# Ledger of designs, part 6: VHH binders against NAD-dependent protein deacetylase sir-2.4 (sir-2.4)

Target 1, 292 residues: NAD-dependent protein deacetylase sir-2.4 (sir-2.4), of Caenorhabditis elegans (q95q89)
Amino acid sequence: MTSVYESLLSDYPDKGVIGKPEIRDTETEIIEKLRTLYNHFVQAKQTGKPIFVLIGAGVSTGSKLPDFRGKQGVWTLQAEGKHAEGVDFQVARPGVSHKSILALHKAGYIKTIITQNVDGLDRKVGIPVEDLIEVHGNLFLEVCQSCFSEYVREEIVMSVGLCPTGRNCEGNKRTGRSCRGKLRDATLDWDTEISLNHLDRIRKAWKQTSHLLCIGTSLEIIPMGSLPLDAKSKGIKTTTINYQETAHEKIVETAIHADVKLILYSLCNALGVNVDLGDDLPDEVPIPLKIS

## First folded at step 1 (VHH)

Design c15 (framework vhh_5c3l_4)
Fold by ESMFold2-Fast, scan of step 1:
Structure c15 (fold): chain B 292 residues (1-292), chain A 122 residues (1-122)
Amino acid sequence: as target 1 above (292 residues)
Amino acid sequence: QVQLQESGGGLVQPGGSLRLSCAASGFTFSSYSMSWVRQAPGKGLEVVSDISGSGGSTTYADSVKGRFTISRDNAKNTLYLQMNSLKPEDTAVYYCARAPIYGDYVSWFDYRGPGTQVTVSS
């Protein structure tokens, strides 16, 4: 059950387009599009200009968390007077998609990763914080307003909007006295400005990027949903992976309508990248690419 | 009805200084992040610096960090860019830009001014 996050957000009328039909590419269509994406990954590593990645809620559906705008998504079901089903954020763990992204990062194909998800799973899977931009925050983080120490919690912080949580900092000042500064949540509400530090990191990433990959996002929320337009202005091509038509399908080079974990795992297999699945057994068989 | 108007550009020698100003009207200035964006001849737009609505947070491009300072006067609805130790590669048209509440992006500024030319040459 992930409805608790929705209940923490302020009322906001513009949630973007919800409930679009799912499009399912044929295996032939997937292979052709995946071959194009594979070529971008090969070129990215060869030229030293890695893939720039944007992650949305579709990456976490394999972790038994609902997305927001799919047919069983949080906003879609809310509009019908229903509640989305899923595990609590505290019990969710990184899935095949998160592990595949981590493996591609470790192998040097991907560098900067923006996640719109507040579930903390991209951080938890082990993506280095210097390469991870949690642009909407993380429900498991509290930050001291006085000393800026971060506290990773086992349970979600029960507020959003960078508001005081009622807890005090557990750290010490240089004088050896308790800091006791106020802690705040680290998660954005609808009207919270994105960090200028995060925006600067995004601008710097564009200078080193050969391709933009948008994974499991409808691209309905600005400014991150507008990244394909930024890419186009810089002569950089975009691939999307999403069952639903995204807000920017007409301007992207390749739109793959398929399961996110299938595409990512197949891409890793084609590149010879080993994915550490731990105790998870893949229910996906990689789609073989015959490169000619 | 949103208006942004830059001033203060001109010709300057390498190592010199210029102060750019942007006069804003038609919106609640203190509620919006503002940016300075530049475009050099034959190149794309580059975000030079950003400042939050309150002025409490600032960010700079690596190319200008330590040399440029962004500031704002919310009582006067004016944005500033103090440019020190100017280099020939700083030659560009400089634009004042208003960012939406959800960030300060180079390609999605909802409004920008007509620009002011800065030329750094001997």
Scores: ipSAE 0.000, ipTM 0.154, lowest interface PAE 17.3, mean pLDDT 80

Design c16 (framework vhh_5c3l_4)
Fold by ESMFold2-Fast, scan of step 1:
Structure c16 (fold): chain B 292 residues (1-292), chain A 122 residues (1-122)
Amino acid sequence: as target 1 above (292 residues)
Amino acid sequence: QVQLQESGGGLVQPGGSLRLSCAASGFTFSSYWMSWVRQAPGKGLEVVSDISSSGGSTTYADSVKGRFTISRDNAKNTLYLQMNSLKPEDTAVYYCATDRLYSSSWYPFDYRGPGTQVTVSS
């Protein structure tokens, strides 16, 4: 159950705005907005300044995990004394949205990807770790606090807040030298600071990008929720894809209110990018929109 | 607890120079990225420059690149901005800022000073 993660987090009453109504763009509105996004992708490849991507919980709803702030979201239902329905993190698999993002990355349209999700699915789908910033961590990781060696687990680590897990490092994986440092979880609590390495990578990404794409996030939690403001200050335009109105709706160039997997798969189709869907979710493939 | 206090602003002629300072207290200054941000009359906030906790990495807005230099002295808990070849377009209130999570984030900054006025005119 996804409820396990929420039970590990400290008490934090200010979870941002929850339970906003869903907005659904018409097909005509979607096609027009998607043409604008398509043009940014074409420009990104032509100029060698790829799309910078921010991922939120809406990307993982196709993997049968609930989001946090939607009508059926974890925080929304918790405020009503209810539980969100979904599969356990350990049984969740990458969906059409994850596979579409990977395909766009492989094709050179996308480079740096920030994920706010702790489900590990962006890593599991095969996005290269040098281009992936798991900014809130990953429930399947332990990290040595001395040498930063990562241990990928099959079961979720049952703590958050960068706390010791009781296990010790077996050696520095980067250098091959001995290390007996303590292992900690890799998942942030509400008051845990984002790593300086992640912040440095984000700053460098801004110098090499032409456009910010925020996918499946309400932009309610700072600092990642404020990336559209950072983009604006740098003269970079933002597109959002989310059913709910985001915190920065009025300052973005294009706000698409539609199903994330529909938009991403339609974009891949329009760009001539092949998405490897495998056999896991063949019946959930959305019908692509025709945008040109 | 956390305090940031800017100084060094003033009136200067085009082509002139100013050095801004920011005194930090109430937090472990050496552990945080620091930023200089400015707001010109009738305009929004602009990140002018950022510096890493160690001083090993810096960034600059294209509008100031080659003219401004950010630096820090962790022993003195002080951030600096050396401004050369000043232009009328540099007229703004300059703020020393840090965010506990992301120092170039605009909304909201965890920590910001009261600002110091820089006016570039004839």
Scores: ipSAE 0.000, ipTM 0.166, lowest interface PAE 16.1, mean pLDDT 81

Design c2 (framework vhh_5c3l_4)
Fold by ESMFold2-Fast, scan of step 1:
Structure c2 (fold): chain B 292 residues (1-292), chain A 125 residues (1-125)
Amino acid sequence: as target 1 above (292 residues)
Amino acid sequence: QVQLQESGGGLVQPGGSLRLSCAASGFTFSSYAMSWVRQAPGKGLEVVSDISSSGSTITYADSVKGRFTISRDNAKNTLYLQMNSLKPEDTAVYYCARESPTFSKLTYGSSFDYRGPGTQVTVSS
């Protein structure tokens, strides 16, 4: 349950704008906007400047995890005196959206992916860690405070805020040298600063970027929610995919108000990119695009 | 290298006005919430005002509400503080500060990771 993560966080009274009305684009609107996004993907591949991706909680709703600020989101229901329903993080698995993002990455359309989600699903689906920035951390990670070696666990690390877990490092995984440093959780609390390494990687990613794609995020959490402003200052256009209006709706080129997995799977289909769904069945039929 | 440089301080009479500016460089200014903080002689730091990265969310200390206005120009990487109806109690060194990149920027009194060298404001007859 997301309530586990919620219970680990410090008490913060203001969690951003919650409970905005859902907007549902018509099929005609979706096709037109998806055509624009398709063209950006084609251009990115042709120019060797991939799409820069920001992921929010809406990507994981297909994995039976609730989002935070949507109509049935964790903070929205909390404000109404209710509780969000869903599966716990340990049984959640990557869905169609995660698999579609991985397929687009493997095909060379996208490179750097920032995820705001702590569920670990972007890592679990197989996005290479060198291209994945888990900017708010990962509930399944412990990190050595001394050598920064990462330990992927099968169960949630039951702390946030970069606190010691009580376990010791087993050796520096990068160099092979001995290390007896203390392990800490890798998940940010409300007052935890974003890693300088992550901020540097984001700065470098902008230099190789043709387009910003924000998927399933309200853009309410700063500084990541302000990436569309950074894009605009650099002459880079942004597309958002979210049912609710984002904080930066008026400055983005294209705002798609539709189901994240529908748009991503339809985009893969239009690009001729095969998505390895394994045992999963797509619960949406791809929207057909006439590529002419 | 992160740099924040304040300007516009000086000596003014009670009831007067000053406009402070802060030139920011070495980081993506539009991605950070910014604050004006001050330190009066023999006192601790007081957060005067803060502004979100977009400029859409602004707060003020009770001591300055209705008198001071914070603003930013993300195209020019500049933060401003318009100070009207100045009082002797406003005498302080004023610092431009970058808020630490944190999970939450919505809580008044957020921490900061960089500040400028400060500019002296003296309100005296």
Scores: ipSAE 0.000, ipTM 0.173, lowest interface PAE 12.8, mean pLDDT 81

Design c3 (framework vhh_5c3l_4)
Fold by ESMFold2-Fast, scan of step 1:
Structure c3 (fold): chain B 292 residues (1-292), chain A 124 residues (1-124)
Amino acid sequence: as target 1 above (292 residues)
Amino acid sequence: QVQLQESGGGLVQPGGSLRLSCAASGFTFSSYYMSWVRQAPGKGLEVVSDISSSGGSTTYADSVKGRFTISRDNAKNTLYLQMNSLKPEDTAVYYCAAGSYPTRKYYSESFDYRGPGTQVTVSS
């Protein structure tokens, strides 16, 4: 069920700003802003300082999963006494946006990727775990409390908050030694602290970052929503891609109000990066930047 | 149109004072809890102080208690932070925020509206 994650979370009344109007940039505005983003990607590869990426729920809307704060989002509809429509997390598959991000990573433009999504799709599309920070966790993961071995499951783990699942560790996957630790879920509740390991990886990523790209996120959740502020303090510029105004529109260099998959697929096309679409048909025609 | 605009930041010597202001428009200021939140270089967000809609209740982080004073003027739609006895550790970008204060430091969707921030640097 689409609402499984929502139902597992503790009741927290403050969901931030929800239901903001969608802004749709004109084709002229999109081309201008996409050209600026294209130049950052070219610079990143030339300087060896990759693009740092933050992913929110808007990246997974192409996978038929709802976002949280859009007009048809989970929290927006909950405030109206309604339920968001979408597919079960277990049947969702990576879409054009995920595949485009993977292609940009493989081509060396992007390195560290933070995903706020718990759907597991960023891992499933094939982004290497060494470069992927699932900062809010993954509904398909169990982790040993003792040795930290990870278990990727076919089915959703039906708890959040790093709670015991009732299963036991089958052995330390790193060392091959026996381990009798208890397994826990890997998904954060509202009151769960972010992993210190994740925070350390984020801190280290800034040292080799030329630009921050925030995709499909309203930037309402602390502390990840504050990454544009971190970027500004380090002299690093930010681009956002989101239909709704984000929490930090006034401090970002470029705010693109357009479909996430359109912008990412157009960017891949402009860079000459091949996207392996597999079974997906791109329902987007790339916007030509006319860059020679 | 909701807008929060901070002012009053700058460079100050240790032991000095600064007064931050936040001008609010586009919402019913007098109905909202207001907060000052800061982010030091390389660290997460810290709520330093909050104030109830009426001004009758205030809280302070232990790091600033006795040195900072939050206040508001509902007639002027303005929030203030008086910062005394400033320390190098107070160096941060300071944000004006509207809405409920966070229950926890992480994953709280605490702020309906936020300002662009103002830089405070405490250095000799």
Scores: ipSAE 0.006, ipTM 0.160, lowest interface PAE 10.1, mean pLDDT 81

Design c4 (framework vhh_5c3l_4)
Fold by ESMFold2-Fast, scan of step 1:
Structure c4 (fold): chain B 292 residues (1-292), chain A 124 residues (1-124)
Amino acid sequence: as target 1 above (292 residues)
Amino acid sequence: QVQLQESGGGLVQPGGSLRLSCAASGFTFSDYYMSWVRQAPGKGLEVVSDISGSGGSTTYADSVKGRFTISRDNAKNTLYLQMNSLKPEDTAVYYCATLPGSQKFYGTSWFDYRGPGTQVTVSS
């Protein structure tokens, strides 16, 4: 539950702009913008400079988790004295959006993925950890602060802010040597600094990418909300997919106001990329994009 | 209460030099990444350089590498940008801003910590 996560966080009044109205692009507008995005994906694979992806809470709404700043978002409802409804993080499963992103990664169109979500779904869907930056952490992880060995749990770790969990390291998983370090949660609180290792990986990703794609994020929280500014400084164009107007609509090349699942699944279909949905049927029918 | 005030802009000829300064107050300056951001006429904002709280880490946009140097004096709460070999393309309003990296996890947008800007015009 996102309400559990909210209760673990310290009180912090400044959560960025919340509750903006939803914008819905017409089918014609979606097709034109999707064609532009499709062309960037084709070019990225052709030039060997894959798409750099930023994920926000809007990617997980298809997993029955609320977002944070939408009309029914966690912070929006909190400001109104209400609580967001959704399923527990422990029962949430990767949705069509997560599976589509994984398929695009496997096909070589996407490489580095930053997720702002703490739900662990980007890892659970199977995105390789070497290409995944869980910039705000993961509620299902404990990390040894001495050797940095990671422990994936079946239940959420009930703390944030890199606090001791009461467990000890069982050994350095990288070297196989003994380690008696203490385990801590891996989820950032409002006052926790982002890992320098994550910032370094992001810096390196900029040198290997042709396009930034921001999915399901209002771009209201720094530092990740400022990625479109970084992209522009490097001559890299940005596409956003979000129902609400983002903080950087005026500087991005393409702002798509549509359902994240629809756009990602339609893009996979247009690229000829198979999405493994298992026994799940997609709620969305792909928009036919006649590319020739 | 947070205040950022830029100075040092002006009119220079191509090939000239300028040094911009930013006086910071109302926050613990040494704890925050700082950046120089510019906006040329008819264009969006461009991050030209950033520097870590300690000054140990710096980055530069490809357009300014080898020509601009960012630095800070934490004892004076002041950020600097030394601009050499200026080009007409460097014409812009230059803003001092806080940058992510060593700020609180969900701080205010870096735009909320941006100064009023200083105009740099490079023309013959």
Scores: ipSAE 0.000, ipTM 0.169, lowest interface PAE 13.3, mean pLDDT 80

Design c5 (framework vhh_5c3l_4)
Fold by ESMFold2-Fast, scan of step 1:
Structure c5 (fold): chain B 292 residues (1-292), chain A 122 residues (1-122)
Amino acid sequence: as target 1 above (292 residues)
Amino acid sequence: QVQLQESGGGLVQPGGSLRLSCAASGFTFSSYWMSWVRQAPGKGLEVVSDISGSGGSTTYADSVKGRFTISRDNAKNTLYLQMNSLKPEDTAVYYCARSTYGKLYESGFDYRGPGTQVTVSS
């Protein structure tokens, strides 16, 4: 099944490095790296400088959405003349990884979360919008071009690039005053600039954090792929969780090559953080690794 | 695919001038903020100047304000740094860097060139 999102994007030849081989750390290697990450989480809570998180497509694979650059990823298979298998965005549900991130946020270990994913699942799982930066947008959002009021839709908006959708604003949601501005999609195309508001929020987050955690992202697309370089310039260490080698592994403190949900759920367990899994999970709950 | 190559470094007397250039290839040059970053022996990286994609906005470190001028030629995919009134403290390897966001993201960068040596000494 072809992802609708890929069909809405402009033709762009430079999609970053695709199809890298998977690296699988041994259980011993994972436990050692997870202890280092655990210590950063403990320190973050003790010092009041929470973990700064970057989310990529690998967080949503448990929700039965394909990633982009993995072996079965959208761009990887497209280069082979194939189509990635997955569910439609409208039926995707938050998985163990999303619920684990939410639990860590609720427990005060994580504050600002940047998601590169357009699937809306980080918002749907319940991460507060004041702490969530949907940096590439959200396929379920329309935004008024005049007053910036947001409209959350039940179905995806069939447009990207901040283009008019043909709908009009129904009123300024912040002030309650009339507004008939045109609504636009909220999803970036390849050449769309990231909003200045999002960039300002990212800048402010750096002053309040002790550690950068990049989850399920190849770090191939700028500008978000460059966050580990920014972290290093600020004396902040980075951990990555990804099966494939990321663009910046040589400069990060810890690169964990393992299943995202396994690492996040194991971390919650080690920290004594309860994860509310609910009754309708799209993926299986992993058996948490014990660290000592 | 992104390549950045600096040139124009050398030995100069205190009070002298140098003009650095950086040839960029493998990306749409006019779409990116660009930076000059330097590293003196035994010290960390210092961002000395940033310039917006259009050239309409520039920033400078306090240590170089009034002495250095950043500019770009988007038709030639080239970044420049005009360095005037050079001091011994300006001795460093100077790197051309592709900025992620300029100052909006505290001058982060994703690529830099191999660097060009500037030595200010009698």
Scores: ipSAE 0.000, ipTM 0.193, lowest interface PAE 13.1, mean pLDDT 83

Design c6 (framework vhh_5c3l_4)
Fold by ESMFold2-Fast, scan of step 1:
Structure c6 (fold): chain B 292 residues (1-292), chain A 122 residues (1-122)
Amino acid sequence: as target 1 above (292 residues)
Amino acid sequence: QVQLQESGGGLVQPGGSLRLSCAASGFTFSRYAMSWVRQAPGKGLEVVSDISSSGSTITYADSVKGRFTISRDNAKNTLYLQMNSLKPEDTAVYYCAKGDYSVKYTSGLDYRGPGTQVTVSS
């Protein structure tokens, strides 16, 4: 549960703006904005400069996990003395949004994906780790402090802040030698610095991208919330998909106020990209885009 | 509602001085670290200076060290940046930010407000 994660975090008061009203674009507004986004995807493929993606908690609401700053979000309800409800992180599974992002990545439209989510769903859906930056970590991951071998667990690791978990390394797979280093969690606390490796990968991604797409994030926490400002400084335009007004609404090219899974699935449909839904059925019919 | 309002920018000649102010409201100012952040035309964001909640810990970017001074007045909920020996390279929009940017976890609301334009031109 998200409530378990919030209980592991240290008490940090600066959580950004919470509880903003939801905005719902009309179908006509969605079609107009989605056409603009579609054109960026087509250009990205044609120029070999794929879409750079930032993911927030709104991508995982279709997996029955609460967001943080929405009307029923974790921090919003906490400020009111309440708690958010959702399924356990162990029960949550990738939804239509995760599967759509994976399909767009496989089709070559998207390359580097930053996720702010600690739920591990972006990794679980099958996004290659070489293209995935879990910038706040992953609750299902622990890492050897000595050899950096990663261990993906079935249950969440019950600590944050890169702290020892009490388990020992089972050997360095890179060298084939016994390590016996101590394992730590891989999830950042409020005061934990973002990995220099992750910051370097982000820097490199900017050189190879044509467009920034921010999905299901309020953009309230820096440095990731400031990516649209970085994009603007580089002459790169940003699209946001979020029901609430983001921190950078005035500087983005296109702000889509609609359900994340609807927009992503509609975009896949318009691009002719097949989404492997397995046994899942989409909750919504894709919005038809009239392409000349 | 958290509000940050910058003022004091303007046009100044190289070698000149400006004092920026940031009026804060909607939160307990004395409890939070504060930062000045700038963005020059065509460049990314640069953290200029950070100050702890009490004012006892201060940092500066190497580019401004010895020329700029950050300070705060917790009784007036105001953050200041005294800028001396200004260079053309200091031309930027200056933003007042809530929280310690150097820690990596702080609110995107930190950049909220119009900022204040500083232009250093001969």
Scores: ipSAE 0.000, ipTM 0.140, lowest interface PAE 16.4, mean pLDDT 80

Design c7 (framework vhh_5c3l_4)
Fold by ESMFold2-Fast, scan of step 1:
Structure c7 (fold): chain B 292 residues (1-292), chain A 129 residues (1-129)
Amino acid sequence: as target 1 above (292 residues)
Amino acid sequence: QVQLQESGGGLVQPGGSLRLSCAASGFTFSSYAMSWVRQAPGKGLEVVSDISGSGGSTTYADSVKGRFTISRDNAKNTLYLQMNSLKPEDTAVYYCARGPSGTEYVKFEGSPSTYFDYRGPGTQVTVSS
């Protein structure tokens, strides 16, 4: 079984800018930009205002899932009459990037994490749900329409748009009381509104953060793609990590054009943060920083 | 501090026109995208139109596309909605809403604008014979 997510979505022709060329920063450029990011992480922990993180599909490319707008992305290849290569969502596992983000969260450098990815990998790696906003949903989740209890499934839920799945709630997981409400999928379609609870959590996160870090996202889809504009209005600076030029390159403080897993793993190494890789071996060695 | 106040609603015949205005205060108006949102009797909220902070980008719900025009005057801190060829189905309370920050944005996902932190009290539009 190949990925079916694209086939579940409604037909929506305007997918933002696709297929931009990859930009590769030199090692010297990466070191300079990474030093700036490192300084923000140090300041965030010292001031008790952690880094606010936005995740896009580029974080999951190390898990053998395609991105959407990169050179070999889903929408890019679809426009050419081709299909993107990748593993099924059911077999994808958290990679070095996910594990690095988890380690930075556990170490107190980051707190609120918004993921645009529906692959469920940010939840699977162990990011606490109270700090994780799956803003576009999660293909492995069903949610009770009455009590909002969540059901994590082994296989993807075969619908999007918050539609009934045909299953019933087994009881309110928060209160322990009986509930027989209908379950729905948790994944947004193009015309589905973002949860009011998610919007409130994002609003509250802005009051407690010193810096926005956008990882592996083209910033082409709103409202999440507009977060750097929100940051600017609040006097908060943004760093992006993406091979392609993002929609907001000209207003961000630092745009790093490099492999997401290389930058995140190098940052962990520079901060002295241990990343639990389990059975995984990183594809790349950390870039050494000299931070006197 | 943030205030939004709509005006220009009223009773109009099918096929007629109305122009809604929204006076904004308490924030840097040009730094925020703005939206018009409506609620018809017995229905949920529908976003009808969005405009970027600069005015360079606009979007419309399919139900109003070609009939409604959103615009803004950043010097006057005012948002407008020109409504032409009005239908009975356009009968609703119309709200002015503050959207994402920034002078430019593009809309490709979700309803025309779903992230609002402030809305006005609304203005009633009734399309009836």
Scores: ipSAE 0.000, ipTM 0.182, lowest interface PAE 13.5, mean pLDDT 81

Design c8 (framework vhh_5c3l_4)
Fold by ESMFold2-Fast, scan of step 1:
Structure c8 (fold): chain B 292 residues (1-292), chain A 122 residues (1-122)
Amino acid sequence: as target 1 above (292 residues)
Amino acid sequence: QVQLQESGGGLVQPGGSLRLSCAASGFTFSNYAMSWVRQAPGKGLEVVSDISYSGGSTTYADSVKGRFTISRDNAKNTLYLQMNSLKPEDTAVYYCARTYGSMKWPGEYDYRGPGTQVTVSS
């Protein structure tokens, strides 16, 4: 459950706007907006400038994890003195949305993916780490403070803020030599620095992209919430997919208010991209919408 | 040309107040998170506070929480730091910085002003 992660974070009073009403586009509105998004994907493939993706908590709701700012979200319920319920992080599995994003990446439509989620599902579904920026970290990772060797765990690391976990490095994975470094968690607290490596990778992605797609995020926290403003300054248009109004709807080209998995799976279908759903899917496969 | 220019520093007695200003030019100020960073004599750089592009989110170092308030006026391209209940340990050069996020880390800003000296002494 996300209550574990919530309990590890320091107290941060301004969590952005929470509990906004859900907006539901009509099927006709969705199809029109999806056609616009489809055209951006086709252009991205033709020009060799893939789609740049930002992922928020709404992508993992199909995996039975709560989001943060929706009506049943972690911060929304906390403000009411309640706790959000969902499966434990260790039980959560990639859903239709994660598998659709992976398929679009494999097909060359998407390249760089920033995830704000700490659930590890974007890595677990198989997105290559060289194209995945886990900007807030991953609850299943420990990192050596000395040699930077990564340790992927089966259970969550019960610490945030890049703090020592009490474990020691078992050896430098790159060189094979002994390392006496201490392991730390890989998950950011509210005031923890974002990696310079991640910021550099984001800067480089802007030079090679034709479009920004923000999926399942309210865009309420900095600095990732400001990506649509960065896109605008570079002449790059943004599409958002979220039931709630985002912080930047007035400056984006297209705001789709619909179920994330419906839009992503429909897009894959329209592009002729096969989605490998596997045998143990946590959510139901949507019937894809037809684009005319 | 991106430019940041601080003002409002000076000598103040313990318990006093100062308001720092930072005039920004050469970029769309409302599109960027901004920070105040300080460096005390013989010490490293310390992040004091940051503020989101809209002003909707702010953070503060534990050393200044409850005493300092960061704010911005996007119409005037100006960043402010209201400093109350000043202590001798607040003595430092204060820098205005444009950042990609929280300035808890030195070197995460792409531009910084020349700084303004704040001295808290009798």
Scores: ipSAE 0.000, ipTM 0.199, lowest interface PAE 12.3, mean pLDDT 83

